# Designs tried in a protein design chat: VHH binders against Peroxidase 8 (PER8). Part 7

Target 1, 290 residues: Peroxidase 8 (PER8), of Arabidopsis thaliana (Mouse-ear cress) (q9lnl0)
Amino acid sequence: QLRHGFYEGTCPPAESIVGRVVFNHWDRNRTVTAALLRMQFHDCVVKGCDASLLIDPTTERPSEKSVGRNAGVRGFEIIDEAKKELELVCPKTVSCADIVTIATRDSIALAGGPKFKVRTGRRDGLRSNPSDVKLLGPTVSVATSIKAFKSIGFNVSTMVALIGGGHTVGVAHCSLFQDRIKDPKMDSKLRAKLKKSCRGPNDPSVFMDQNTPFRVDNEIYRQMIQQRAILRIDDNLIRDGSTRSIVSDFAYNNKLFKESFAEAMQKMGEIGVLTGDSGEIRTNCRAFNN

## First folded at step 13 (VHH)

Design l2 (from j1 with S30T)
Fold by OpenDDE, look of step 14:
Structure l2 (fold): chain B 290 residues (1-290), chain A 118 residues (1-118)
Amino acid sequence: as target 1 above (290 residues)
Amino acid sequence: QVQLVETGGGLVQPGGSLRLSCAASGFTFTRYDMGWARQVPGKGLEWVSYITSGGDTEYQDSVKGRFTISRDNAKSTVYLQMNSLKPEDTAVYYCARYSDSGWKYDYWGQGTQVTVSS
């Protein structure tokens, strides 16, 4: 089962190695935080946090990476580098699932987000099936989102923390928010800016958080209130009566957001985990051992 | 093949200005976010500035208000205007193409030396 300090007896440097790798990548590329957040989310909400997302597809066998919603997931090289170093000092000891969890945590802290501990002892899954991938799109209704999150044991507040917190860093491609550019309720200045940005070819990207795109903070919620949300789902959160007050609370209380986000991330990271003798410890995060 | 070529570095006095250029080739420039990082001898590569393919910009706190990143998509070039330079800005500056997906790595140029000294 999961516990704090799971590797103290088997691989004492496990978390420090992951942390160092993450820092090096983050220091030169601040988008790492957004990448790892998305990676962990896309892994955990699909049949649990078992690193199934990391499996490369083959000509013979598609994987979760084959699904369109996962096409933009990044950060695999960070996980690979961490895994490589770990395998040198602690062979077949640290799971890819734990590496993802630790890496994501550390990247959040580096970006000014909350510091929180994670329990470790996860094992890697033996399945990566595209048909299992049921991810919500950026235009989904709040009602649909609530239903989806409840199905995995999350309440509305946790949902708001994860959705907004996940969008307070990173970029969105223009193709994802065409409906917002056409929305007369969107801040007119931002709408004009986005129209200009999106005139270019090859699906340009913009910051989802227009003020602090590399910081994990409550700024995204403030922008929601200001009608400056980029994605439809974020705009829906402030408009919907079931989530409006939560958005407001987060927008005006960064401490509350950080605490809620930390709790939400800890909960998310423990969804459907494999422990004990279940699953395996991969030697290559991109492939099953056999 | 992906190529990034930095130019514009040099020696300047404190308070001076430099404009760095990065000529990109070998890929669809408009598809990628670009940026600059710098490395002081004996230290790791440190992020300086970021520009999305859509033109949004962000800066490290230490350079905010002094540096400006921009891009010319027609010329496949990214620029870094550096004003009010300080000795602490002395470093090799690297142009970077940031990956769009998990299947690609970031690319870096050969770097250009910037030295700020009285």
Scores: ipSAE 0.914, ipTM 0.953, lowest interface PAE 0.4, mean pLDDT 95
Fold by OpenDDE, look of step 15:
Structure l2 (fold): chain B 290 residues (1-290), chain A 118 residues (1-118)
Amino acid sequence: as target 1 above (290 residues)
Amino acid sequence: QVQLVETGGGLVQPGGSLRLSCAASGFTFTRYDMGWARQVPGKGLEWVSYITSGGDTEYQDSVKGRFTISRDNAKSTVYLQMNSLKPEDTAVYYCARYSDSGWKYDYWGQGTQVTVSS
């Protein structure tokens, strides 16, 4: 079973080691928060938080990592470094799944987001199959999104918190929002800016949150209200009657957003977790033990 | 082979200006976000500025309004214009490529020394 302080008896420095590693990376690269958020999300919503995303593909055996929608996921080296240090002090004790969870939590706090506790005791999965990867695209409708999130036990408010919270940091490549650049409802000044940015070769990237791209805050929702959402799904959240009020509430109440986001992250981190004798504790997060 | 070569560092008085350059080679420059970090002796490497491949910029709070990051894609070069320099800006400044591949997170140059002193 998951519990607070799971490692107090087996690996007391577990969380501090992960935290230190995350801080060192974050301090030199503020995109770490966005990277880890995406990593955890892409892992957890696909058959649970079991670190299946971390498995490297081979020519003979593809993995979740090799799926197109996961191609831009980053932060694996952070997890590897944490795992390496943990294996030195506590061999075969701390799962990769827990490392991801702890790392993501800590990175959120570093970026000015809410501080929240996480229960630990996750084990690593024994399966990483590309066919399991069913992620929503950036142009998905709110109705489709709601249905998808409900299927994993999330309500509409939690969905809005996770989508916006995940987009308030990080970048989007131009290929993901071509429909927005052509949308006459988008803020004209932003539209012009994006057109210029996207003229370049090799699919340029821009900040999804144009004001505070390295801070976990409610700014993305304010941008939604201002017709400055980059991704279609974010624009849809403010336009759809089922989510509009939630977006508005978050936009005007950062405290509410942070509280909601913390709860959402806690909930997400516990989706379909393996505990007890299920799964394994990987010695290498990129490979199964067998 | 990925290479990042920083230039433009030196000694300057408080209130002075410097312009750092980072010449990048060995990769498709326009595909990557770039940035600057700095390290004070005895301290860790700290982020200074970030520029996306699309040209969006962000800065550490301590340098906002004083530093400007830019890039010239034709020259595969990223710049850091540093104005109103302060003694606390003294550090080795490193150019960084930020990876989007998930395999390697970033690459760093050899660094250039910036010293702000009266």
Scores: ipSAE 0.885, ipTM 0.937, lowest interface PAE 0.5, mean pLDDT 94
Fold by ESMFold2, look of step 13:
Structure l2 (fold): chain B 290 residues (1-290), chain A 118 residues (1-118)
Amino acid sequence: as target 1 above (290 residues)
Amino acid sequence: QVQLVETGGGLVQPGGSLRLSCAASGFTFTRYDMGWARQVPGKGLEWVSYITSGGDTEYQDSVKGRFTISRDNAKSTVYLQMNSLKPEDTAVYYCARYSDSGWKYDYWGQGTQVTVSS
């Protein structure tokens, strides 16, 4: 079962190795936090946190990566690098699922987010099918989102923490928020800026958090209150009566947000995990063991 | 073949200015976010600045207010205007392309030396 310090006896340097690999990537490329947040979320909500997302498609067999909503997930090389080092030090010991969990936690802290403990002991899944992927798009209603999050064990407060906290870093492409540019209620200066940004060819990108795009903090909720949210789902959180007060609470209390986000990330990292003798410890995170 | 070629480095006195250029080729420039990183002597490669394909920018705290990243999509070129240079800015500066998809996370140029000394 999952516990703190699962690898203390079998691979004492496990968490420090992952942390160093993540730091080295983050130090040169601050998009690491956004990449790992998205990776963990997309992995965990699809049949649990079992690293099924990491499996590469082959000519004969598609994988979760073959689904369009996963096309923009990146950072797999960070997981590979950590796995390579771990296999040299502790062969067949540290799961890819645990690497993703540890890496994401460490990247959040590097970006100024909460520091929190995670339990480890996850094993890697034996299945990665496109048909398992059920991810919501950026224009979904709050009601639909609440239902989806409830189905995986999350209340409304946890949902708001994950949606906003997951969008306090990272970019969105113009095709995903054309409806926002058309919304006369959007902050007029930002709306004008986005119209200019989106006139370029090849689906340009902008930061989802227009003020602190590389920091994990409550600024995204302040942006929502000021009608500056980029994605429709984020704007819906401030407009809908069922989520409005939670958005406000996070916007005006960064400590509350950070504590709530840490708790939400801990819960998310334990969805549907494989432990004990279930699953495997992959030697290559991109492929099932033979 | 993706190519990033940095130019504009050189020797400058503290307080001076330089403008780096990065000529990009071998890919559809307007699809990609771009940036700069630097190799400080005796240290690893560290991020300096980022520009989205839509024109949003961000900077490392130590250069914020002094450096300005920009891009010219018509010329497939990224710029880094460096003002108020300090000796600690001495480094090899690398242009970066950030992956929007594919098997490679990022691509780097060959670098250009910036030396800030009296």
Scores: ipSAE 0.783, ipTM 0.906, lowest interface PAE 1.0, mean pLDDT 92
Fold by ESMFold2, look of step 15:
Structure l2 (fold): chain B 290 residues (1-290), chain A 118 residues (1-118)
Amino acid sequence: as target 1 above (290 residues)
Amino acid sequence: QVQLVETGGGLVQPGGSLRLSCAASGFTFTRYDMGWARQVPGKGLEWVSYITSGGDTEYQDSVKGRFTISRDNAKSTVYLQMNSLKPEDTAVYYCARYSDSGWKYDYWGQGTQVTVSS
């Protein structure tokens, strides 16, 4: 069963080791927060937070990494480094699923986001199948998104916190928002800038949060209000009557956003977890123990 | 083989300016976000600036307003214009190539020394 401080008796330095590894990476590479947010979300919404996403494909066995919607997930080396250190101090004790959870929480705080506690005690999954991956694209309707989030236990407010909070950092490639560049309702100065940015070869990238791309804060919701959202799903949140007031509330109250985002991240980190004798404690996060 | 070669470092007085260049080779430059980090004496490696392949830029708070990152895709080169330099900007500056797809490691150059002293 999940509890706060699960490792206090079996691996007292567990959370501090993960925190130090994350800080060292973040201090030199501020994209770490975006990478870990995406990693945890993609892991948790696919059969629960069991680190199934971390499994590398082999010639004989594809994995969740083989699916196109996961091709941009990165930061696995951060999890590997933390796991390597933990295996030296506390062999076969700290799960990869818990490392992802702790690392993501710590990276959010480093980026100026909320500080919050997470429960630990997750075990690692024994399955990573491409067919299990059911991830929504950036152009889905709000109604479709609400149904998908409801199916994993999230209400509308939690969904808005996760979508916007997950996009307050990170980049999007031009292929993902061509419809936005053609939208006359998009802020005209940003639209012109994006047309120029996207003229370049090899599917260029831009920041999803045009003002504070490396800070976890409510600025993405202010961008939505100003018609400056990069992705269609983000713009849909301000345009749709079922989500518009929540976007506005977050845009005008950063404390409310941070509290809501922390709660949403805590709930997401507990989807479908394996505990007790279920699953395993991987020694290598990229491979099953067998 | 990926290579990043930094030039333009040197000794400068407080308030002065320097322009660092990073010549990139061995990869398709326009596919990658780029940036700068620095090794301050007695400290670890810290991030300085980032530029996306689409041209969006961001900076560490301590250099915002004084430093400008840019890229020239035709020359496969990234630049860091450093103005209003302070003694605390003294460091070895490294050019970085970033992946957004899960490459095992970021790539770093050999660095160029910047010393701000009167």
Scores: ipSAE 0.745, ipTM 0.892, lowest interface PAE 1.2, mean pLDDT 92

Design l4 (from l1 with S30N)
Fold by ESMFold2, look of step 14:
Structure l4 (fold): chain B 290 residues (1-290), chain A 118 residues (1-118)
Amino acid sequence: as target 1 above (290 residues)
Amino acid sequence: QVQLVETGGGLVQPGGSLRLSCAASGFTFNRYDMGWARQVPGKGLEWVSYITSGGDTEYQDSVKGRFTISRDNAKSTVYLQMNSLKPEDTAVYYCARYSDSGYKYDYWGQGTQVTVSS
C-alpha cells in the first residue's frame, strides 16, 4: 500500500513541512545528514521501517534505544519537530516512520547526494524491544556482512552502496577503529595522524570521509582505494575479492554511485513496512498511543 | 548547564583579521565536536566551520582558505581565526557544541558581532 504521494489527499503539505524542518536544522548543523542516515538504517534493519527505534525507554520498560549499538543515534528532535507541525495541520495522519523516511531523503539531497522519490504510507510499529536489535559492528568480515544484507534482501552491490554511502558523512570514535591504527597497510600519513588524534581521553572522533566529510558523494570509495578508510569494514570492501570491483566502480564513477545509493536507500526504506490497518499513527513519536 | 561564550568580535575594514574565542563550560569539553555558524543580516543561521574532538576540521566553501578553526582542550576553548575578511562575512558568529549521542544534538552560544565595512 506504499505509493508515491500517499498524503496528497489527506495532508497535502506533508512532504514540504518535513523538508522545511530538515532544511532549517541542516543549514545550521551539517551533521544532520549523518544523524538521519544512521537513524533510518538502525530503524529499518531492526524488524522493518516502523519507527520502533524512536520509542523512549521508561523505568518499567526498555526499548531499542537501551541497546549500546543505538547509543549514538540522534536527531530525534528533528522528527519530533516535524511531527508537531504535522499534527497541527493534519492530526493523526502522517506516521513517524514516513517522517523518518522523508527527512532522510531530503537530508541526503541537501548534502549533495542524489535526489530521489520515496513511496509513503508506512504506519508505526507497536513494539520496541532490545532483544530485536541485531546490528553488526565495524569489524565484521565481508562474508558476515554479505550474509546479513542478504537476509534483508540486498545483493552485494546494494550492500557496498549502503556501507560506503552511509559512511561518506559522519564521524567515528577512536574506540571503533583501533585495529586500523595498528594496520601497517593503512596509508602511513593518515595512520600517523589518527594515532595523534586518538591519544586524548574521552574517545575522540574523526571524520569517516577524510576529504569530503559533509558531502554525500563517492569520495569514501576513493579513500578506500587509497587505503585511507577509517573503519575496518570499509577497508575490507577494497581488500576482499567479492567487493573490490564494486568499490572500484563507485570510486571511478560518481554518477553510478549516486544512482546505486538512491536505489539502495529506496529499497531500505521499504523493509518490513506496516501499511493499511497494521500498526498505528503515533501522535507522539517517542511513545506508543494509549 | 551547557554554556558557550563567544568573544573577539568587532568592526574591521575589508582585508582585516579577527580571532573569535568560545569559552565552554558545563560539560566535558574534550568529548564533543565543536564549530561555528553565523547569522548574516536578513538570512538564517548558516554553518561556517567544524572541528571534531579528534582535531579534524572542515569549512564551508566561502571561507575555506581564509578561516581556521582550532581548539585548546586544556582551556576548553574553540577559536576561529578569520583572515582576509570581506563585507559578506558581516554576521553574528555563534559557537556550537555538537553531540553524536542521545543528547540534544547541538547547543549554541549567545553570539558575537563581526562587522566588515569600508
Scores: ipSAE 0.765, ipTM 0.902, lowest interface PAE 1.0, mean pLDDT 92
Fold by OpenDDE, look of step 14:
Structure l4 (fold): chain B 290 residues (1-290), chain A 118 residues (1-118)
Amino acid sequence: as target 1 above (290 residues)
Amino acid sequence: QVQLVETGGGLVQPGGSLRLSCAASGFTFNRYDMGWARQVPGKGLEWVSYITSGGDTEYQDSVKGRFTISRDNAKSTVYLQMNSLKPEDTAVYYCARYSDSGYKYDYWGQGTQVTVSS
């Protein structure tokens, strides 16, 4: 099973190597945090945290990457670099799933988010099937979202922490929030700004968190309260009676948000994990060993 | 082929100003987020500023209030206005293109030297 310090006896430098790789990327590119958060989420909520998302599709065998919802996932090169270094010092020891988990944790902390420990000992999955991918879109209702998160054992508070926390960093393309630009309830100043930003061709991008887009903090919830949410789901969180109070609490208490987010991330990272003799330790995160 | 060419670097005194330009070619400029990074000899590449394709901007804390990133999509050019320059700002400055969704550098230029010294 998972435990803290899983690699102390087999690969003592495992977490430090991953951390160094993540830091180097983050130091020159602050979008790394958003990338890794999205990567871990898209991996874990689809049949567990088994790094199945990392498998490249082939002409003969499609993968989870083949699904449109995963088309925008990035950060694979970070995982690859970490894996490469690990394989040099600890061959066939550290799973890709653990690398993703550790990398994401470290990137959150670098971005001013909460520091938290993760249990390790994950193994990599042997399946990456597009048909397994069922991800929520940016316009989903709160009710639908709640149902989806409950199906994987998460309560409403955890959901709000993960959705908002995941959106407090990163960008969204204009195509994802056209409904918001047309929403008269949206802050008029922001709406006007977005109309200008989105006037150009080729689906421009904007920050989801308009104030601190590279920091993992509660700012996204403050923006929700101010009718400045970019994505419909974020706006729905503040409007819906089942989530409004949670959003408010997070908006006015960053400490609470950070604690909740840390807990949520720890829980998410342990969804449907493979341990022991299950799965495999990939030597290449983009491909099965067989 | 993708090409980024930085210009505008030079020697300035502390408190001085420079305006860097990055001319982009070989790709659909307005589709991509852009940014600036800098490197001091013997140190790693450090992020400086970011601009989305939609025009949103962000800065490293050390340059906030002093540097301004902008872009002209018609000219396929990114700019970095650097005011109140400090000796600590001395570095080679690189223009960078971010991949889709802006989650990684995929191209950068040759860099332009900025030296702040009395």
Scores: ipSAE 0.881, ipTM 0.938, lowest interface PAE 0.5, mean pLDDT 95

## First folded at step 15 (VHH)

Design s1 (from l2 with Y105H)
Fold by ESMFold2, look of step 16:
Structure s1 (fold): chain B 290 residues (1-290), chain A 118 residues (1-118)
Amino acid sequence: as target 1 above (290 residues)
Amino acid sequence: QVQLVETGGGLVQPGGSLRLSCAASGFTFTRYDMGWARQVPGKGLEWVSYITSGGDTEYQDSVKGRFTISRDNAKSTVYLQMNSLKPEDTAVYYCARYSDSGWKHDYWGQGTQVTVSS
């Protein structure tokens, strides 16, 4: 049973410890918010928010980390650091799944996004299989995306909040948006800039939000309207009749976006959770208990 | 072995300028986003600026308009041009190579001291 303040009796400093660890990492590396947003999304939509994504592969067994769409997930050391501190003060108490949830919430606020409460009480999963990973790529149609999000309980508005909100920070590599730089409808100045950026070797990166790349705000939706979205999926949201009015609403009302994003993140953080006696409390987030 | 070596620090008057350089070796430079952070004595590192491998840049609000980050891929070098320096810019400045995956961590150089004093 998830509840607010689950650890108030068993580990009173739990949320403050996670918050301090996240702040220390964020203060020197503002990409932490993008890393944790992606980590939580990739964990939660693959068999629920059970920290299965954190499991390292072994020589005998691959894990979700072995799948290509997870190759760019990072920030695991932040979760490890929080877990190690929590094990010192509250052994075998705070789950890795809760650490991911709390850390992501805190990193959003640090980047200027909404401040919101999360319920806690998640337990850690006992399985991390590559075959469970079913993640959408950056070129999927809006219709395909709507079906995928509906299958995990999200309506169209929640989907638009998560896709755009997840891309208001972070980078994309040139290999992921070659179709955009060939698109004559893309803003011509940005298109020319990207062609230049992508001439470099080793798959260069650019900011997904060209204006406020380290802030969680509605600017990505304004970029979509201006034909400046980097990824095809983001551009599709303004082009498709089923989503364009939602994109417009978020672009012109930052408060609405922030409230919608907070609600969406709360819902995402509760997908398929293990509670009670299900799962475990890992002592090392990278490995199942013995 | 990843190595980042900062140079160009020194003592400068308020309103002055310095250019920091970061010589990078031991990795494929063009693959990585780079940046700068600084540490005021007795405090942790705080981010100053970021440059993607594709050339996009961003800055901490307190230095926007005064500092410019750049990179020279042929020389495997990151620069920080610091103009209109203020006493509060006094710090040890560290070059950063940012993690590109969950299998790596951020790397920091040894730092170069910048002192802004009359």
Scores: ipSAE 0.852, ipTM 0.930, lowest interface PAE 0.6, mean pLDDT 93
Fold by OpenDDE, look of step 15:
Structure s1 (fold): chain B 290 residues (1-290), chain A 118 residues (1-118)
Amino acid sequence: as target 1 above (290 residues)
Amino acid sequence: QVQLVETGGGLVQPGGSLRLSCAASGFTFTRYDMGWARQVPGKGLEWVSYITSGGDTEYQDSVKGRFTISRDNAKSTVYLQMNSLKPEDTAVYYCARYSDSGWKHDYWGQGTQVTVSS
């Protein structure tokens, strides 16, 4: 089972190695936080946190990476580098699933987010199937989102923390929020800006959080209140009666948001994990051992 | 082949200005976010500025208000206007193309030396 300090007896430097690798990448590229958050989310909500997302597709066998919604997921090189270093000092000891979890945690802290502990002892899955990937789109209703999150054991508050927390950093491509650009309820200045940004070819990207795109903070919720949400789901959170008060609370209380987000991340990282003799410890995070 | 070529570096006095340019080639420039990082000898590469393909910008706290990143998509070039330069800004400045997916890595130029000294 998962426990704090799982590697103290088998690989004492495990977390420090991952942390160092993450820091080096983050230091030169602050979008790493958004990348790892998305990676962990896209892995965990699909049949659990088992690093199934990391499997490369082959000509013969597609993987979860083959799904369009996963096409923009980044950060695999960070995981690979960490895995490479770990395999040198602790061969076949630290799972890719744990590396993702630790890396994401550390990247959040680097970006000014909450510091929280994670239990480790995850093992890597033996399945990566595109058909398993059921991710919510950016235009999903709050009701649909609530239902989806409840199905994996999350309440409404946790959902709001994860959605907003995940969107307070990173970019969105113009194709994802065309409906918002046409929405007269959106802040007129922002709408005008986005129209200009999205005139360019090749599906330009913009910051979802227009004020602090590299910081894990409550700013995205403040933007929601100000009618400056980029994605429809974020706008829906402030407009829907079931989530409005939660958004408001987070918007006006960054401490509350950080605490809630930390708890949510801890919970998310433990969805459907494999432990004990289940799954495997991959030597290459991009491929099954057999 | 992805190429990033930095120019515009040099020696400047404190309070002076420089404008760095990065000419990009070998890829669809308008598809990618770009940025600048810098490295002081003996230290790691640190992020300085970021510009999305849509034109949104962000800066390291130490350079906010002094540096301005911009891009010319027609010329496939990203710029860094550096004003009010300080000795602590002395470093090799690197242009960066940031990855768009998990399949691609970030790319860096050869760098250009910026020295701020009286």
Scores: ipSAE 0.919, ipTM 0.956, lowest interface PAE 0.4, mean pLDDT 95

